VHH binders against A disintegrin and metalloproteinase with thrombospondin motifs 9 (ADAMTS9). Designs and how they scored, part 25

Target 1, 201 residues: A disintegrin and metalloproteinase with thrombospondin motifs 9 (ADAMTS9), of Homo sapiens (Human) (q9p2n4r1735to1935)
Amino acid sequence: LPQNCKEVKRLKGASEDGEYFLMIRGKLLKIFCAGMHSDHPKEYVTLVHGDSENFSEVYGHRLHNPTECPYNGSRRDDCQCRKDYTAAGFSSFQKIRIDLTSMQIITTDLQFARTSEGHPVPFATAGDCYSAAKCPQGRFSINLYGTGLSLTESARWISQGNYAVSDIKKSPDGTRVVGKCGGYCGKCTPSSGTGLEVRVL
Below, E stands for the ipSAE of ESMFold2; O stands for the ipSAE of OpenDDE; V2 stands for 0.75 times the mean of E and O plus 0.25 times the DockQ between their complexes.

## First folded at step 22 (VHH; framework vhh_6fv0_2)

Design v5 (from s4 with H105L; at its last look DockQ between E and O 0.76; V2 from the best seeds 0.00; counts 0 for: pae O 4.6 > 2)
Fold by ESMFold2, look of step 22:
Structure v5 (fold): chain B 201 residues (1-201), chain A 120 residues (1-120)
Amino acid sequence: as target 1 above (201 residues)
Amino acid sequence: QVQLQESGGGLVQPGGSLRLSCAASGFTFSSYSMYWVRQAPEKGLEWVSTITGSGGSTYYKDSVKGRFTVSRDNAKNTLYLQMNSLKPEDAAQYYCAKEPYWGDLTEFIRGQGTQVTVSS
């Protein structure tokens, strides 16, 4: 059985983008092969739970009073705030790119992302510029359940920026991660920057 | 490097007026919102007002609305706070600050501030 999308072309004679079964670390994994007409096809994982549970956000509102954390940190549509943070955005994901040699998710590949607001936001990242009182509003969510993959313990996040804070919660089985991230201004990103290590279940 | 220098503080009686200035350099002044904060002895930092980069919108702490006016002169790179009808509770060290943007390394408060004292 093929071990990457290039082998799908060579061993099976396939030339169409689509879902194929690959042998990865001794187990079958369903991989979407993109760019099969080219010399460098790319491997993607289709997310079973889709865009409602796989998204990244840089929150666009900023408080008039940057020294407070109102509503006990809860988000309110009627806040004393302005939606003027031009670096903001919201992206959701139906598929994510995986490097099968390193077994890392490539968070900056947005080919199968939909950006419904503002700028594209890489997978597994979040941020804001809401408040100097360590009041994170940006959110991300990862749900790998049903894909055959889970994140390893090397999947860690770092906070960047002034007054930056992150609250990252990982499930024990490594299939779910949610984060609240922000600063004045701040964001959280995977510690490797562009990759998250996974394993085949 | 970003530099902010406050001036115009002093001693006034209740009901008096002062005008604070903040000279700015080291950044494109008109591109950033600016704000005033204050701190009285043994008290925390308190937000006073915010003004957008163009000067088109201003925001105030409730207790100073109608008495204080924030303004800016983008040609002179200067932020102002006109303080009228001063009360003893307005006495504090006043600071100006630049609103940040992602990738901006500017600190929240940049100078020594300027003292406003309201007594007798």
Scores: ipSAE 0.366, ipTM 0.757, lowest interface PAE 3.3, mean pLDDT 89
Fold by OpenDDE, look of step 22:
Structure v5 (fold): chain B 201 residues (1-201), chain A 120 residues (1-120)
Amino acid sequence: as target 1 above (201 residues)
Amino acid sequence: QVQLQESGGGLVQPGGSLRLSCAASGFTFSSYSMYWVRQAPEKGLEWVSTITGSGGSTYYKDSVKGRFTVSRDNAKNTLYLQMNSLKPEDAAQYYCAKEPYWGDLTEFIRGQGTQVTVSS
């Protein structure tokens, strides 16, 4: 059984992009092989819940008063805010890149991402310039349920920036992660510069 | 390196006026919103006013509306705060601050501040 998309080409003579079953760490997983016409196909994981639960956001509103956290930290469109944060953006994900050798999600690969607003935002990343008062509004969501993968315990996030704060929650099985991140200005990103480590369930 | 230097503070009686200045350097001044903040003894940092890069929009804390006016001279890289009808509760160390942008994720930058004292 093939262990990567390159082996799919070798063993099956396949040259079309699509879903294939690969043997990964002793289990069969469905992997999307992209670039099968080339000598360097890439592996992607199709996210079952897609855009609704797999997205990254840099929030675009900034409080007139950056020293407060109004509404108990809840987001409101009618806030006393400027809506001109140029770094803002929203990206959702249908597929994510996986490096099967290192077993890491390549969070910066946006080939199958859709940016509906502003600038593209990497997977598992969020931020804002909303407030300096521990009032994060940027969000990210990860849902790996149904993929056969989960995040390892080594998968962590770091906060970067001025007055940066983050609130990140991971499910016990590692398939679900949600985060709120922000500052004035701040963001959260995976702690590893190479990606987000996953394991086969 | 970004530098901010506040001046113009002093001692005034209630009802008096002061004009604060902030000299900025080390960045493209007109590209950034600037704001005034103040800190009274044993109190946290308090927002006072914001002015956009072009000076086209200004915002004020409710308690200073009608009394304080923020302005800027982009040709001189200078931020101003005209403070009229000063009250004892306005007494604080006043700072000017540069609004950060994405990509400039550095430490919060403000000057050393200038002291405003309001007393009879």
Scores: ipSAE 0.026, ipTM 0.362, lowest interface PAE 4.6, mean pLDDT 90
ESMFold2 (binder alone), look of step 22: mean pLDDT 81; pTM 0.812

Design v6 (from s4 with W102S F108S; at its last look DockQ between E and O 0.24; V2 from the best seeds 0.00; counts 0 for: pae E 2.3 > 2)
Fold by OpenDDE, look of step 22:
Structure v6 (fold): chain B 201 residues (1-201), chain A 120 residues (1-120)
Amino acid sequence: as target 1 above (201 residues)
Amino acid sequence: QVQLQESGGGLVQPGGSLRLSCAASGFTFSSYSMYWVRQAPEKGLEWVSTITGSGGSTYYKDSVKGRFTVSRDNAKNTLYLQMNSLKPEDAAQYYCAKEPYSGDHTESIRGQGTQVTVSS
C-alpha cells in the first residue's frame, strides 16, 4: 500500500487529485492528494466537520477604553469600539495539509481554506486587538474527529504580542481544540515553527 | 506623514489646572478616534482618555474621571485635554496618539509629548 501521494502515482499510475487510502504509521487513512499531475503532490486531510468546527479568527473590534473587559468578556457587535483593525479576518478549513514525514499539520497552508472576512488566518491561530484587560475575543477551532488523527501532547500554543492572553482547551483524546486569544494586540499560534504534531489513532 | 505635536504642559501645584493641546497633521483628523496617554518616571505607558472622531463620545481612565476633559476641534485638527484638580500622581509626559498602546501599526502613533509636573 502506498505511504504517500507520490507512491500512489508510482504504484497505481494515478494522476488525478482526490481521496486515496494510504498506509500511515501502520493504519489505513484516507488522504486527499493534491497536485497529482506534478512530481510533487501534497497530502491533505479532509476534515469531516468542515468549516463549522475548523476555523481561525482575528477579531476586528477594538475598545475605545482599552483597559476594560465589558459584558463579562462576551462579544457584542454593539460594543463601544472602533472596527478598523486591519489584521482582522476569518478563515475556515475543509482540508488541512499534513506532512507525513514529520507527522505535522502545516498550519500556514491555506490551499483549501476559505477566507470569508478580512485577511486569511492560519489554521489553529487566533488573535485580536480588543483590550489590554485580559479579554480575548479571537477564536480558533480544530476538530479532527473522523480523520483518524489526533494532536499529540507536544501540540502547544504560544501567546504573542502586547497584553496577549489565551484560553485554549484540548480534548483528552486530542481530536478537539478550541481557543480564545487576543490582546492589544495579541495572538496565539502553534508553539512549533513547523506546525502541529499529530498521531494516528 | 502623520505628525502630532503636544503643548501646554508645565509645572503646577496640587489642585491646579493645565490645558494640553495637540496639533495633528498628515491624516484625516476627524476620521479617527484620538487618545491621550501618559508615562510617568519608571512607569509604563498608560491610557488616559479617548475621544471618538466626531467628538460624540469620550472615555476616561477611572483615576482622572471628573477631573480631566478631552475635547477636539476638527476644523483646527486639534485635540485638547483640560486637566483640573491635578494630583502629584498625574505628573508624567503626556502624549496625544492615534493608538493608546503599541499595536501592529508601523506608523508614528504619538507625538514627542509635553511634560506635566505637579509639585508643591
Scores: ipSAE 0.722, ipTM 0.895, lowest interface PAE 0.6, mean pLDDT 94
Fold by ESMFold2, look of step 22:
Structure v6 (fold): chain B 201 residues (1-201), chain A 120 residues (1-120)
Amino acid sequence: as target 1 above (201 residues)
Amino acid sequence: QVQLQESGGGLVQPGGSLRLSCAASGFTFSSYSMYWVRQAPEKGLEWVSTITGSGGSTYYKDSVKGRFTVSRDNAKNTLYLQMNSLKPEDAAQYYCAKEPYSGDHTESIRGQGTQVTVSS
């Protein structure tokens, strides 16, 4: 059985983008092959829970009083704040790219993402510029359930920026990660040293 | 390099007035919101007022509304705080600060401060 999308072309004569079954690390996995008309097709995983549970956000509101963390850190529609952080954005994901050689998610490939507000935001990334009181409002969500993949325990996030803080919670089986990240201004991203490594379940 | 310098502090009696200034350099002043904070002895940092880059919107801590007025002169790169009807609880070191933007990792966000003392 083929082990990447290029082998699908060679072994089965396929020339159309679509879902194919590949043998990866000794297990059968459904992979979306994109760019099959080219010499360099790319491998994507279709997310079973889709956009609603797979998204990345840089939050756009800033407090009038940047020295506090109001509402016990809860997000409020009626906050004393302005929506004026022009670096803000929201991206949601139907598919994510995977590098099958390294078994890493390519977070910056947005081919199957939809950016509904502001700037594109890479997968597994969140941030804001809300408060200097370590009051993170930006959120990301990862849900790999049903894909046959989980994140390894070695994946780590780093925080960048002034007053940067992150609160990242991983499920025991590695299929769910939620993050709450921000600063004045700050963000969290996967560590470049570990990346976002996955394993086949 | 961002530089902010506060001035205009001093000793006033209760009910008196004082006008603070904040001279700004090292950044495009009109592009950034600015704010005033204060710190009294043995107390934490307290927000006072915020003004948008254009000067079109102003926001105040409830206890200073109607007594303090924040303003800016973008041609002179200067932020102001007019303080009227001063009370003993307004005595503090006052600082101006620049609101950050994405990528402002090492940039200073406040000056060295100016002392306001209210006594009879």
Scores: ipSAE 0.525, ipTM 0.832, lowest interface PAE 2.3, mean pLDDT 91
ESMFold2 (binder alone), look of step 22: mean pLDDT 80; pTM 0.803

## First folded at step 23 (VHH; framework vhh_6fv0_2)

Design w1 (from s4 with W102S; at its last look DockQ between E and O 0.76; V2 from the best seeds 0.00; counts 0 for: pae E 3.4 > 2)
Fold by ESMFold2, look of step 23:
Structure w1 (fold): chain B 201 residues (1-201), chain A 120 residues (1-120)
Amino acid sequence: as target 1 above (201 residues)
Amino acid sequence: QVQLQESGGGLVQPGGSLRLSCAASGFTFSSYSMYWVRQAPEKGLEWVSTITGSGGSTYYKDSVKGRFTVSRDNAKNTLYLQMNSLKPEDAAQYYCAKEPYSGDHTEFIRGQGTQVTVSS
């Protein structure tokens, strides 16, 4: 059985982008092959729960009073704040790119993402410039359930920026991660050392 | 390098007025919102007011609203706080601060501040 999209082309004579079953780490995995008309097709995983549960956000509101964390850190539409952080953005994901050699998600590949507001935001990334009182408002969500993949326990986030804080919760089975990240200004991203590593279930 | 220098503090009687200034350099002043904050002895940092980069919007802590006015002169890179009807509880070291943008790694308080003392 093919182990990457290039082998799908070679072994099965396939020339169309689409979903194919690959043998990955000894198990079958459904992979979307893109660029099949070229010599360098790319591998993507279709997210079964789609863009409503797979998104990344840099939050665009900034408090009038940056020295406090109002509402115990809850987000409110009627906050005393301004929507003027021009680095803000929101991206949602139908598919994510995977490097099958390293078993890492390539978070910066936005080919199958939709940016509905502001700047594109990489997968598994969130941030803000909301408050100096460690009050993170940016959110990301990962839901890999039904894809055949889960995050390994070595997958780790780092916080970057002034007053940066992250609050990241992972499900025990590694299929769900939600994060709140931010600073004044700050963000969280997967660690470059561990990356965003997955395993085949 | 961002530099902020506060001035205009002093001793006033209750009900008196002072005008604080904050001289800014090392950044495009008009691109950033600015804050006034204050700190009394043995107390935490307290937000006083915010003004947007253009000066089009101003915001105040409730206890100073109607008495204090924040303003800016973007041609002179200067932020101001006009303080009227001063009360003993307004006595503090006053600081100006620049709102950060992505990649800023500076402390919120950069200057030495200027002391406001309100005596009977």
Scores: ipSAE 0.377, ipTM 0.781, lowest interface PAE 3.4, mean pLDDT 90
Fold by OpenDDE, look of step 23:
Structure w1 (fold): chain B 201 residues (1-201), chain A 120 residues (1-120)
Amino acid sequence: as target 1 above (201 residues)
Amino acid sequence: QVQLQESGGGLVQPGGSLRLSCAASGFTFSSYSMYWVRQAPEKGLEWVSTITGSGGSTYYKDSVKGRFTVSRDNAKNTLYLQMNSLKPEDAAQYYCAKEPYSGDHTEFIRGQGTQVTVSS
């Protein structure tokens, strides 16, 4: 069985993009091979839950009073705030790129991401410029359930920016992660800056 | 480097007026919203007012509405705070600050401040 999309081309003579079964770390996984007409196809993982539970957001509102966290930290559109944070954006993901050699999700690959608002936001990334009072409003969600993959214990996030804060929760099996991140202005990104390490379940 | 310098503070009686100024340099002043904060003794930093880059919008703490007016002269890179009908509870060290924008991951920047004292 092929171990990557190049091998799929070699072994099966395949040239069409699509879902293929690959042997990865001793298990059969369904991988989407993109760029099969090229000499350098890329591997992607189709997310079963798609856009609804796989998204990254940089929140666009900024409080008039940057020293407070109103509404007990809950988001409100009618807040005493301005919607003028230029870095704001919302991206959802149907597929994510995986490097099968390093077993890392390439979070900056947005080929199969949809940006519905503002600027594209990398996978597993969130931020805002909402407040300096530990009041994160940016959100990200990861759901790998059904893919055969999970995040490893080494998967961590770093906070960057002024007064950056993060609240990240990972499921015990590593298939689900949700995070709130922000600051004045702040964000959270995977520790590698480029990817998240995964394992085969 | 970004620099902010507050001035105009002083001692006034209750009901008096002061006009604070903030000289800004090291950045495109008109591109940034600016705000005033104050810190009274043994109290935390308190937001007072915000004005957008163009000066088109202003926002105030409830307790200063109708008494304080924030303005700016972008040609002079100067931020102002006109304070009328001053009350003892307005006494504090006043600071001007630059509101951060995307890609601006610089630390919170404010000046040395200017002292406002309200006493009979």
Scores: ipSAE 0.754, ipTM 0.908, lowest interface PAE 0.6, mean pLDDT 94
ESMFold2 (binder alone), look of step 23: mean pLDDT 82; pTM 0.817

Design w3 (from v4 with W102L; at its last look DockQ between E and O 0.76; V2 from the best seeds 0.00; counts 0 for: pae E 3.1 > 2)
Fold by OpenDDE, look of step 23:
Structure w3 (fold): chain B 201 residues (1-201), chain A 120 residues (1-120)
Amino acid sequence: as target 1 above (201 residues)
Amino acid sequence: QVQLQESGGGLVQPGGSLRLSCAASGFTFSSYSMYWVRQAPEKGLEWVSTITGSGGSTYYKDSVKGRFTVSRDNAKNTLYLQMNSLKPEDAAQYYCAKEPYLGDHGEFIRGQGTQVTVSS
């Protein structure tokens, strides 16, 4: 059985993009092979829950008073805030790229991402310039359920920026992660050291 | 590098007026919202006012509404705060600050401040 999309080409003579079953770490997984007409096809994982539960957001609202955290930190569209942060964005993901050698998700690959608002946001990333008062509003969501993959215990996020704060929750099985990140301005991203490493369930 | 320098503070009697200025350099001034904050002795930093990059929108702390007016001259890279009907509770070190953007790897940027004292 092929272990990557190149092997799919070699063994099956396949040239069409699509879902293929690959042997990954001793288990058969469904992988989407993109660029099969080229010499360098890429592996993607189709997310079962798609856009609804796989998204990244840089929140675009900024408080008039950056020293407070109103509404007990809850997001409100009717806030005393400006809604003109041009660097904001919202991206949802149907597929995510995976490096099968390192077993890491490549979060910056946006080939199968949809940016519905503002600027593209990498996978598993969130941020805002909402407040300096520990009031994160940016959100990201990861749902790997049904893919056969889960995040490892080594998967970590780092906070970057001024007054950056993050609240990240991971399910016990590592298939679900949600995060709130922000600052003045702040964001959270997967650690460059550990990356977004996954394992086969 | 971004630099902010406040001036115009001083001693006034209750009911008096002051006009603060903030000279900005090291960035495209008109592209950023600016705000005033103040810190009284033994108190935390308090937001006073915000003005958008173009100057089209202004926002104020409730306690200063009707008394303070924020403005800016983008041609001169200068931020202003006109303070009328000053009260003893307005006494503080006043700072101007540049609103940050995501991706800015800089520190929270404000000037050295200017002292406002209100006393009879």
Scores: ipSAE 0.625, ipTM 0.868, lowest interface PAE 0.7, mean pLDDT 94
Fold by ESMFold2, look of step 23:
Structure w3 (fold): chain B 201 residues (1-201), chain A 120 residues (1-120)
Amino acid sequence: as target 1 above (201 residues)
Amino acid sequence: QVQLQESGGGLVQPGGSLRLSCAASGFTFSSYSMYWVRQAPEKGLEWVSTITGSGGSTYYKDSVKGRFTVSRDNAKNTLYLQMNSLKPEDAAQYYCAKEPYLGDHGEFIRGQGTQVTVSS
C-alpha cells in the first residue's frame, strides 16, 4: 500500500483528490489526498467530528477595565467590553494537513479551514487582548477521535505576549485537547521545540 | 519608542478641580485606546477611565462617573482628564496608559505619573 499521496499517484495511477488508505508506520490510515492532478499532492486528515469540535479563536473583545477578571473568567455577552481587537479571528477545520515524514500537524495550512470572522487563526491556537489580570478568553478545540491519530505526549503549548496565560486540557488518550488562552495581548501556540506530533493508533 | 508624560497634578481642597494632561509620542496616538489609572499610597493600580482611539466612546469607574471627564486631542497627541468635585479618596499618583496591540512587549505601558493631593 502507498505511504504518501505521491505514491498513490505512482503505484495506483490515481488522479482524483479523495480519501485513500495509506500504510503509515506499519498501520492503515485514511488520508485525503489533495492536488492529485499535480506533481506535489498534499496529505490531509479529515476530522470526523468536524468544525464544531475543531476550531481556533483569537477573541475580539477587550474590557473597558483591563485590570480585573470579571465573572470568575467566564465569557459573557453582556460584558463591559468593546469588540475592537482587529487582530481577532475565528477559524474552523474540516481537515488538517499532516507531514507524514515527521508525523506533525502543519497548523498553518488552512486549505480546508473556514475563517468565519476576522483573521485566519492557525490550528491549535488561541488568544485575546481582553484583560491584564490572567483572564484568558480565546479558545481552541482539537478532536482527533475517529481519525486513527492521537497527539503524542510531547505536544505542549507555549504562551506568547503580554500577561499571557493558558489553560490547556488534554485527554488521556491524546485525541482531545481544549485550550483557553489569552493575554493583554497574548496567544498560545504549540511549542516550536515539540511541534504538534501525532501517532497512528 | 513609546513615551508618555503626565502633568497637571497638584494640591486641591475637597470639591476642587484639576485638569491632567498626558503628552504622547513614539506611536500613532489615534490608533489606540488610552487609560487613566491611579495608585494611592498602600494600594495597587486602580482603573479610572478609558477612551477609544477616535475619542468616540468613554468609560469610567463608577465612583468617578459624573465628576471626571476623559478626552483626547489626536492632532496634539494629548490625553486629558478633567477632575471635578474632588474627594480625599481621589488622592493618588495618576498615570496615563496605552492599550497594547500586536507585538507590544513588557509591562503595562505608562508614564511617570503626576501626583494629585486632596486636603482632608
Scores: ipSAE 0.386, ipTM 0.777, lowest interface PAE 3.1, mean pLDDT 90
ESMFold2 (binder alone), look of step 23: mean pLDDT 82; pTM 0.823

Design w4 (from v4 with S33T; at its last look DockQ between E and O 0.79; V2 from the best seeds 0.00; counts 0 for: pae E 2.8 > 2)
Fold by OpenDDE, look of step 23:
Structure w4 (fold): chain B 201 residues (1-201), chain A 120 residues (1-120)
Amino acid sequence: as target 1 above (201 residues)
Amino acid sequence: QVQLQESGGGLVQPGGSLRLSCAASGFTFSSYTMYWVRQAPEKGLEWVSTITGSGGSTYYKDSVKGRFTVSRDNAKNTLYLQMNSLKPEDAAQYYCAKEPYWGDHGEFIRGQGTQVTVSS
């Protein structure tokens, strides 16, 4: 059984992009092979729970008073704020790239991401310039349920930027992660040291 | 490098007026929202006013509304704060600050400040 998309080409003579069953860490997983016409196809994981639960956001609102966290940190459209942060964006993900050698999600691959607002935001990343008062508004959501994969315990996020804060919650089985991140300006991203490592369930 | 320098502070009696200035350099001044903050002795940093890059929108702390006016001259890279009807509770070190964008380094980018004292 093929272990990557390149082997799919070799063993099956496949040249079309699509879903294939690969043997990954001793289990059969459905992997989307992209670029099958090339000598370097890439592996993607189709996310079962689509855009609504797999997204990354850099929040675009900025408080008039950067020293406060109004409404107990809750997001409100009628806030005393401006929506003028030009680096803001919202990206949702239908597929995510996986490096099957390292078993890491490549968060910067946006081939199957849709940016509905502003600038593209990498997977598992969030941020804002909302406030300096520990009031994160950027959000990211990961849902790997149904893919056969889960995040490992080593998967960690780092906070970057000024007054950066993050609140990240991971499910016990590692299939679900939600995070709020922000600062003045701040963001959270998967640690470069460990990346976004996954395991086969 | 970004530099901000406040001036115009001084001693005034209650009900008096002061006009603060902030000279900015090291960045495209008109592209950034600026704000005034103040710090009284033994108190934390307090927001006073915000003005957008173009000067088209201004925002104020409730306690200074109607008394303070923020403005800017983008041609001169200068931020202003006209303070009228000053009260003892307005006494503080006043700072102008640049609103950050992603990639900016440092905490609140502000100058050395200018002292405002209100006393009879």
Scores: ipSAE 0.773, ipTM 0.918, lowest interface PAE 0.6, mean pLDDT 94
Fold by ESMFold2, look of step 23:
Structure w4 (fold): chain B 201 residues (1-201), chain A 120 residues (1-120)
Amino acid sequence: as target 1 above (201 residues)
Amino acid sequence: QVQLQESGGGLVQPGGSLRLSCAASGFTFSSYTMYWVRQAPEKGLEWVSTITGSGGSTYYKDSVKGRFTVSRDNAKNTLYLQMNSLKPEDAAQYYCAKEPYWGDHGEFIRGQGTQVTVSS
């Protein structure tokens, strides 16, 4: 069985984008091959739970009073706030790109993402400019269940910004991660040192 | 680099008035929402007012509405707080603060502040 999309093209004579089974780290993995008409096909994982459980958000509301965390940190439609943070955005994902050499998710590849509001937001990223009082509103969600992949224990997030905080919850099996992050134009992203590494189940 | 300098504080009697100023430099002043905050001894920071850079929208803590007026002069790069009908509970060190944008990781409080004292 082929070990990447280039081998699918070479060994099986396939020239169409689509789902193929590859042998990765000794295990069978279903990979979407994109760009098969070219010399540089790319490998993607189709997310079984789709857009509703795989998204990244930089929240667009900013409090009138930046020194407080109202509603015990809950998001409310009737906040005393302005929807004017120009860096805000919301992206959701049907597929994510994977580098099969390093087994890392390429969070900045948005080929199979839809940005429904504002700027594109990389996978596994959240932020806001809501409050300086440790009141994160930005959300991201990762659900890898059914893909054959899970995050390794080395996957770590870093908060960026003087007032940025993050609350990141990982499932024991590494298939589900939810995060809240933000604070006075801060955000959380996967650590550049560890990346967002996955393993084949 | 961003610099903020507060001035105009002093001693007044209850019911008196003061006008605070905040001189700004090192950034395009008119592009940024600005805040007034204050801190009394042994108290946390308390938000007082907010003014947007482009729209002139203003917002106030409930206890100062009708007594305080925030304004700005974008040609002079200056933020103001007109404080009328001052009460003893308004006594505090007053600071102005700049709302950050993406890539601005500066501290919330940047100036030394200006002291407002209200006593009989």
Scores: ipSAE 0.414, ipTM 0.794, lowest interface PAE 2.8, mean pLDDT 90
ESMFold2 (binder alone), look of step 23: mean pLDDT 82; pTM 0.817

